# Ledger of designs, part 395: VH-VL binders against o27280

Target 1, 266 residues: o27280
Amino acid sequence: MDSMNVPEVLEIKRIVEESESVKTFIFSWDFRREVRPGQFVMVWDFRDEKPMSVSLIDPVRSEIGISIRRVGEFTDRVHGLSEGDLLGIRGPYGRGFELMGRDILLVGGGIGMAPLAALADEATARGMRVDALVAARTADELLFLDRLEAAGVNISTCTDDGSCGFKGFAHERLLTLEENHDMAAVCGPEPMMFQVMRILDERDVPAQLSLERYMKCAVGICGQCCLDDTGFRVCAEGPVFWSQELSRVREFGRYRRDPAGRRVPW

## First folded at step 17 (VH-VL)

Design B32 (framework fv_bamlanivimab)
Fold by ESMFold2-Fast, scan of step 17:
Structure B32 (fold): chain C 266 residues (1-266), chain A 119 residues (1-119), chain B 107 residues (1-107)
Amino acid sequence: as target 1 above (266 residues)
Amino acid sequence: QVQLVQSGAEVKKPGSSVKVSCKASGGTFRTYGISWVRQAPGQGLEWMGRIIPRFGRANYAQKFQGRVTITADKSTSTAYMELSSLRSEDTAVYYCARDDQYEGHFDPWGQGTAVTVSS
Amino acid sequence: DIQMTQSPSSLSASVGDRVTITCRASQSISTYLSWYQQKPGKAPKLLIYAASSLQSGVPSRFSGSGSGTDFTLTITSLQPEDFATYYCQQSDDTPRTFGQGTKVEIK
């Protein structure tokens, strides 16, 4: 029995309202359990348990933040909580991002900016130059712009509807940006990540991508996490993967599997 | 940069209410709060409450709960603070200030609104 | 509520002096501490946030230090324009609370 597999009941210290559908919940954290950007925790509301990416890591203040988008019954219940209420937290789990080189490009879509916000903090603390491409459907869904600006990050935005910044998708905006980077980190909807990965590969920029659907594989719940190119092999090294690893997976960005194991297009 | 401009001075009778406005310009009502802080003549600063104008969510210091109402109108980028059942002890300059959700510091501040309660 | 106590309540100093103002919290607030300057008839102005981060545009003679319960604001070479009242403020918990203020009077 190790301490990571036992839920710790923690008090919600602070709630930051990021958008109408996203809140960041901040907890005091004992950093004897190391946490790195790209890792996730299991959040337990005493009824259900769901994986959530860590969006704030502050060892000096002994705090972590977890950003949660309202998408169903579990997240609706969690969004109804107040400062002082309790949640169970297990973890951290999974493989975090690796930083190398002098400059990094972050490409995030929607809630995918959550783990990238934590990564931006670490990269700037290391003295790296950070450029972020922040994408969303509308201006109201662009996340963490104030945190990124405060960290000294150079920000480009795009929205599907043109309500802020470039009108179009992340990969279309990326094609108008001609700066090269030593590495990139990408998190967002899988079709967006696939298109961005292709462009970065053509530019010889090594990229790490974070895949939410593989978070359960990292904790050993692998029923729906099979890789087409390796048969039914379940990957325990997620949710962060290098682009070279994902380029070998025919499933990535093209189709997913239903509970019966059938291929379903995105 | 965001600037906050408040409504003008008011003189009120005991038992009445006052509603002070705070208009943000030079930016948008994104994901920051607006806090209200008062200062009685010759006294220090006292926090009353805050609102996140984009979402209309407000919270208050317990001392003012039931007497203060903080609201926002996104279409005019204006926050409001209404204080009811006024007493002479409510004579003060009332400030609005932009409130950082992560750090909780206040910058910028409005110019202040003098409210005098006299009988 | 978290109580903030400043010391001294007032001080008189000459131009060029080093001035130190202290602020004590009734419980640990980590580094959730800001310092403000207020001149007569004007709104407060942010000097320092996160205990030690200098606000953009504030002269480098101002500095902050501390964590937990004990904090200091230092002005290394007092200028005539530094005549003002200084306030500390905690943002670790609701309600946000301020110290009682320190009046700095230039002789």
Scores: ipSAE 0.698, ipTM 0.848, lowest interface PAE 1.6, mean pLDDT 87

Design B33 (framework fv_bamlanivimab)
Fold by ESMFold2-Fast, scan of step 17:
Structure B33 (fold): chain C 266 residues (1-266), chain A 119 residues (1-119), chain B 107 residues (1-107)
Amino acid sequence: as target 1 above (266 residues)
Amino acid sequence: QVQLVQSGAEVKKPGSSVKVSCKASGGTFRTYGISWVRQAPGQGLEWMGRIIPRFGRANYAQKFQGRVTITADKSTSTAYMELSSLRSEDTAVYYCARDDQYEGHFDIWGQGTAVTVSS
Amino acid sequence: DIQMTQSPSSLSASVGDRVTITCRASQSISSYLSWYQQKPGKAPKLLIYAASSLQSGVPSRFSGSGSGTDFTLTITSLQPEDFATYYCQQSDDTPRTFGQGTKVEIK
């Protein structure tokens, strides 16, 4: 009855190769089920179900895209699929990004660029000026540069090894960018997001950050979605949070959860 | 500003092979594909195949499968199209073009390479 | 393979005319359609992509419309430099396929 909580079996229409380890899978989508940048879906290969961020939202073509990094058995199986094959999609879940003002800074690390690519499309369509800081360990792991360039986004890159753009981490590159923005959106490894958040807070730039933590339940039983200090549930109250909300969470940027839900340092 | 620069015109005998190059000048391919499209004299455009140079694997139109090989050298930002077992009907101008993976349109084209197959 | 059929195959027009070229796909291609202009001895030039998006640097007198199977390229107030052959191309499926072309000739 509730189409959001029952997987819909969808055909893979197209597959875009983003990197050696990342592919975007594109599906027809009925936009009576609203979807916004920053939300996620549960992807079901008829054996296992995993949460994935929506990276393309195209209501004109009635399509969504889901970008998946190959990191384990489930994602390895999904990467072996071809156009015409079927996947179950359930959702969307979570609260998405909010857009405000005239200009936005996007700061993404690795696969964290996936939800930010969808946001860049929406911001650009609204006539906002979009600056993106795209970070990765190496040049080969920078994602969505061609798509962002085609959308008219102003791109800065940084790589840990210096193979493309600034040599260093996202927060180090951000310190060399002195432009004011009306807002920012950040997604990537939690330590990176913590450092970026602190800089944006010092600059009085309101930021939204997307937390993509371990999730075992998208239907209301979310033990692994909680943050210790505030009790926020990532799937229900996130995954997108304002920086002032995350400033109250001692765990953010300092501790992570293992699959059993135990606190461990980053 | 990226441009695609192709190798020069060639005259080949029937049964031989031709290898045309396409170099990205002023930048690299990134995640873009490179498609090869040919045009026989006075005829329309015919897609032969594509490669995504960054990732290596090519795909081909069925008509050319077995005779065409598309490759790329990432270090020189150069794509290649090799067509074997040439026949007189392979006489055409061969174009490389930048292929957007999401949209599939060809926004940057090489200048073309005339290949004439004649005894 | 998706077949693309253009209409007309050729037309004669005068400077200042409104020119309309149509393109039909053998199956739905959503909005995965591009239009190209080709002049003798030159490579094709992208005019329109995604059925209606004007390529940067292309004059605003060119416009595209349509979705599904039926698409139109319109040139308002035809200029001398617009006499050329025009091609539609679908990118919904592989292989990529082109229409047979429409030659726009001076009257």
Scores: ipSAE 0.696, ipTM 0.824, lowest interface PAE 1.4, mean pLDDT 88

Design B34 (framework fv_bamlanivimab)
Fold by ESMFold2-Fast, scan of step 17:
Structure B34 (fold): chain C 266 residues (1-266), chain A 119 residues (1-119), chain B 107 residues (1-107)
Amino acid sequence: as target 1 above (266 residues)
Amino acid sequence: QVQLVQSGAEVKKPGSSVKVSCKASGGTFRTYGISWVRQAPGQGLEWMGRIIPRFGRANYAQKFQGRVTITADKSTSTAYMELSSLRSEDTAVYYCARDDQYEGNFDPWGQGTAVTVSS
Amino acid sequence: DIQMTQSPSSLSASVGDRVTITCRASQSISSYLSWYQQKPGKAPKLLIYAASSLQSGVPSRFSGSGSGTDFTLTITSLQPEDFATYYCQQSDDTPRTFGQGTKVEIK
């Protein structure tokens, strides 16, 4: 649809500081362009354009939120903006999460909690029981705990350094959680997602995983977000994939490609 | 869960400054703002500004810009509001309150600090 | 700044009465509106947020409604402990602004 591919210049309505390195930017949104958890938008600062996951979807208030981690020149510039400043947004793009059953497990690492926060809101609004495993390097980098608590989510945490909750990685914490779920949604560093997927598969829990790697082409034209074995374009056929689809991808969790196409271990 | 405890009452001379403290307990990894709201005797509530203590970022109402400074000490979980160039019309009860970043509602509130400016 | 105007400025009611207080914003604030109760000598207490969401621990006789510019706080069956001044507050923009207050005096 043509309107999805034209950037709309929007005013930053509110900025929420999630951590030292993460901010959520909130914009008024016309919901005649539907957006669902797991989808992304292209954010344009009038110099460069980057894909960002939608972390807040509020059709009652006609608002969306986009959470951005500070990792380079583009995100540094965006983090320097204030309420009232303008950004270009186009989209949404990609396949969103599908909800099924009564019980859902969310497993998020770092900024991967952003699309899962939006999903948690939708799942709780549908009356589902939601359990979230929130993982980060340190306590200060755990994201969206206040939003998840407000939504009625049952929260477990883990940090690499042990500063909050379980000391260790998400998959190690998951092994200590015995509750069964009708489905799971997972987003975070690819090696974490691979380990989590294996455990969920063994427990016969269908999982959807969000792959945000190399999303340089919002409309699937350039192919930079392709997966080696299957030719899936993350921005066109993802970023959300069922675990059954990813189990067939040899590179998942093992290596990625740089812009020159070289294989780089995680 | 979070509780806010403020410093005690102050009596100040015109032209001086006052610094009120607000100590938060609970929520070591939670993200929230601390807003400062004052209330003159028999009057309504007036927002002065806020800070996100974890990050030190503050913003102020235009009326107080240049006279108010809001700071936070992360190590002691304490926010401060300093108001300079005091006038008799600054006589008020000053409240701190936890500010939800998404909703902007205030809960909980500190007990209030009475500041009297007398000549 | 967004100006908040409450009506009435004061009212007197009997126990068991239905009390309605209105709040008008000078511009649309969506549902970014909270209601507070303040008793003499005490800090305000949050009753309602997001225009209609009841704060945990607040009695169900309190309810909020409205969106955009016009908002209402309703107390369905007034109790003696409801003697207080009530304030609306917008959080759609900075500065945050409050209504002038409505004093509820129980007969």
Scores: ipSAE 0.717, ipTM 0.850, lowest interface PAE 1.5, mean pLDDT 87

Design B35 (framework fv_bamlanivimab)
Fold by ESMFold2-Fast, scan of step 17:
Structure B35 (fold): chain C 266 residues (1-266), chain A 119 residues (1-119), chain B 107 residues (1-107)
Amino acid sequence: as target 1 above (266 residues)
Amino acid sequence: QVQLVQSGAEVKKPGSSVKVSCKASGGTFRTYGISWVRQAPGQGLEWMGRIIPRFGRANYAQKFQGRVTITADKSTSTAYMELSSLRSEDTAVYYCARDDQYEGHFDIWGQGTAVTVSS
Amino acid sequence: DIQMTQSPSSLSASVGDRVTITCRASQSISNYLSWYQQKPGKAPKLLIYAASSLQSGVPSRFSGSGSGTDFTLTITSLQPEDFATYYCQQSDDTPRTFGQGTKVEIK
């Protein structure tokens, strides 16, 4: 049972450049360790360990992909690696997305498109109709458009600066889309997810949202990933939550906690 | 949508270098790579290397490493392949092709540039 | 490097024939295999990727199958415009490598 808690040292098979700040690292994977979209792994560079969402799941090829945005010292080091280099990976961890119905909506902001790209692959493989709203600050930060297009996903884009698609935020674009869906999956900055969730609630579309909160452990051994009013542990009970569960969390979309547990506004 | 347009035919002396261009017309490279593939007269296809023009990352086949340099200019949507220390065996048609990073197939090809190396 | 071997190197066929071309990889490449058609004096044209996925705009008489090391391209009811050289290509590892080609000639 402890096999998921011990890092395997894996060779980087392939690196995909997604943007100036995002790369996807592809590894051979033994699918006796089941992986579902929305789950994450702990990536170890032999100095530090960080949680990363799985962005590609391919049991036919026996491969997984992990998409990493360059935001600090750990991710800078990982981005400096080449094909053939080694990383430690343990997991998978967390609750993944559930697919239901026939028509689904994906709403992703920035790196939040990573777990949604894996979900899009599974949904299209099941014959579902997939609409994706892909949001970023600029056109250069829109992720996975070519991959989604190749999968047959119906894509809408929005950028804050109007450099691609709708000029504005994801929730503003969503208000102009008057199509009903059987479910939605949402991942991105927490303020974006909160606004999107409220619109989907009004439309009676059940939504699943993935929280990319700070975590120091993968299985709930520490309390740092707890949500405010409910006591949910993101690493144990998340990262994917239904909108009905999140509607009772005062913290969601309003403030976050730093590693010391202090409330910090968005 | 996107078309790859290459520079014209070249006749070069042994020991010289050649630089072939490949311009994307009707669009940009987005996250695609550009691979260079050559074909000697009456022979098959040989991959030389690739670049991801948007990010500048280049990889080369070991056989050409040290002689080939692949570069890109994002502002003009143009990729370049420069081959130095030319030999008669380098006589070939040189193609650029759009390279899908996940699948690795080449879905759009340039028209080819004939390079002849003769004394 | 992964070596790609095609069989046959050439074949003669008539319009309306079913043509089968085989490609073998020196090690498992899963389904990271593409097929190309090349006519004299022209650039190659992508027919099939991921072993069995038909490229947009390519006639349905072309199909691909296989996984691991052994792959097949099939042309049902060969047409006059199909006389060409066909290449397989692996994309599982760098460098990307091609088969030696199969020339489909008129009988």
Scores: ipSAE 0.688, ipTM 0.847, lowest interface PAE 1.7, mean pLDDT 88

Design B36 (framework fv_bamlanivimab)
Fold by ESMFold2-Fast, scan of step 17:
Structure B36 (fold): chain C 266 residues (1-266), chain A 119 residues (1-119), chain B 107 residues (1-107)
Amino acid sequence: as target 1 above (266 residues)
Amino acid sequence: QVQLVQSGAEVKKPGSSVKVSCKASGGTFRTYGISWVRQAPGQGLEWMGRIIPRFGRANYAQKFQGRVTITADKSTSTAYMELSSLRSEDTAVYYCARDDQYEGNFDPWGQGTAVTVSS
Amino acid sequence: DIQMTQSPSSLSASVGDRVTITCRASQSISNYLSWYQQKPGKAPKLLIYAASSLQSGVPSRFSGSGSGTDFTLTITSLQPEDFATYYCQQSDDTPRTFGQGTKVEIK
């Protein structure tokens, strides 16, 4: 019963505490089920199942890491688990990032740094030059800085409150960074990604953006993940999209959908 | 870079307890752990437990469960290891070391605190 | 617990010699292995992590290799300051465990 569509019960090998609200859970993984940065898995606590981005991919150690932010009942239960406890995992699912060129930019906000940390590892392993702009509301919400530094990534930080690095938003910091990049990958709050996308488009840098709200669409659980573009609702396999695709979507960066499909402003 | 400085040598009676401190400076008390490792005279290294000071989470080697308590004070960037019900076999140099959560390696190390259990 | 066994327990060598120390884990630890040097009266110093990655500031004469259960630390052209005790350590599981140590003594 070794299939990507059947949950495999795995032991939590190690837990890394990233912040007060974020933990990374590390599992042994059979890489016959190849995992790429930008993909996600379904995590099952034997009661509920939720999609989570893969934040660590280590084929040498035969391990994956899944970073989970505490936001509700399911994640509260999972955060209460210890090393040695069991979780069900199925996948991977979704489109991963594509790497192109020699110089890349990563722009991450909050937990959005999780899939970008895995991408940074892959890019540096390929010999690419990696610049990362890591953004958060406060210094204590900046994630994966130690991993990025260890990988040889050139790091810039910004916080809304000025507690670390540039004081301001990611797109404001990006305007002060003039570098040549062959591509960019962006993940974080949708309003941040929208502003960053516009700047990258102006600079003619092709960008890939990861939209966590579309993960359910990739596994066939759809309705709430449909996009309303020129009056036509489109379900697309996510979570990674090219900026050219998203520039045509009216709701991207402007509003989201509640469980009933109604528009809610960011 | 992070540097760890430990409290000074202690001489304790059997049955008492000892509390050793480890102060971090030069870096931020971020997401790394602080491990405690002891070394008896002429012996090797023995891991006792660790704490992640930023979050206060501690875990211990089973051999020391119930006798060791590892704590941290974020305001002073100081970790503590308290060992109770001391025996002559607890005579050792006690080290703190920065513990990388992903790699689990130890760097840097404190200078060590000699604890002698004797009366 | 994962047991770590080093070989030899001690060795005698001369300056300029090539020294090899081995470490064996009781179960596979992938490359979750570090090597430390301890000089008399001092705390241990990290030399190698992830089985083969040289710690910054450590001389290039030190190298590590291996994966799974068998690991090797090599010192090419031993220097006077290298006479010390060397320890391997696994970080694949808790508790973290060390080898018993290998003492490198002057001949």
Scores: ipSAE 0.667, ipTM 0.826, lowest interface PAE 1.9, mean pLDDT 87

Design B37 (framework fv_bamlanivimab)
Fold by ESMFold2-Fast, scan of step 17:
Structure B37 (fold): chain C 266 residues (1-266), chain A 119 residues (1-119), chain B 107 residues (1-107)
Amino acid sequence: as target 1 above (266 residues)
Amino acid sequence: QVQLVQSGAEVKKPGSSVKVSCKASGGTFRTYGISWVRQAPGQGLEWMGRIIPRLGRANYAQKFQGRVTITADKSTSTAYMELSSLRSEDTAVYYCARDDQYEGHFDPWGQGTAVTVSS
Amino acid sequence: DIQMTQSPSSLSASVGDRVTITCRASQSISSYLSWYQQKPGKAPKLLIYAASSLQSGVPSRFSGSGSGTDFTLTITSLQPEDFATYYCQQSDDTPRTFGQGTKVEIK
């Protein structure tokens, strides 16, 4: 009888089209249920349910935003919806990012910029200096650059193909950036996060990384989200982990698990 | 930063169509909307519709549905507004403007295109 | 459609005056409200967005306030270049709609 575990049917208030493959769906939200950057919700289209990171948190307007990348049948159906249509939302779930110190580095790859965009808003509202390294395969897949610029964030970009900013991978670009930050937050493909984590560890920058693996479970119901070496459940103990915790996980950056628990390489 | 440059003035006969262009420079990798707003002589501002040029999605005000078509050519960074079945009351200055997707404000604006419908 | 009503439709003022223009929405639009200035023969210019956020390059004598249905644009110490028509615009829903305009004329 946990009201947090019952989907609330909400009307899509607005849709922002972020790219060819990404949309942000905005809903009215009752902030008596606290939402923090780094947390996720379960999105239900009345057939299937999938975890999605919260990318916009606006208590003044009583709104949240959920950014969804088109990758399969469920997300194709959701992308076909219009303003006024209904979705079930339950949560939020997981632990969010913690903000510490005066300076933060954000490193995001692809859709991993979604939770980091919400974090950037909170960090700037607190008066922190925010540097963001935004990475994608191509310029058309860079996300939230206009929001970050409007918030006063110092932006560096990199693309695999060199179509915008540095040509190369996020960790290669990171080596050319300032070493001194009070903390970092990282979200994106696990191989990228692993390389970034190693650099930040060498620089003694405490990092939080958001590990958003495939899930088919509700909070506390199943163990599909377990990490191999520690038994951490991403939906209960994550998705945000400190780098010290992830350094002990053999599968981090190497392989993932499908719904049956089988190892699948990245 | 985005700058918007529109096509030149047009004089059209009733029943014809007009197609106004709006060329954007700068902001190549940004996802923004382009809204079309008209202003009849001595009157206020009236929103006609918008497109997100990178994505080709268009939305229209109901008053103009069936008569207005908004399109974009990604290769030239140009948005177009075509208004058909012109009437004398369509005489106006037609503006394009960059539409911020989150806040919905319009900035910058094109310089405007005067369209006169007369016999 | 959301209807936007401005008050007054016109006003006369002197340089140095404090000018207040109000805008009312037919339903709640939260803070999705922008203010524009238009001079004869020119395109509108954005002054304020999100009800109270001053656009870069706009003088600090312009300010906006309000939320929900009632909004205000204030010009403190009116300058000669401020004689113009002002429009409010909602962006909470489509179609986007404008107020009818307020003409600020020299007294």
Scores: ipSAE 0.730, ipTM 0.861, lowest interface PAE 1.4, mean pLDDT 87

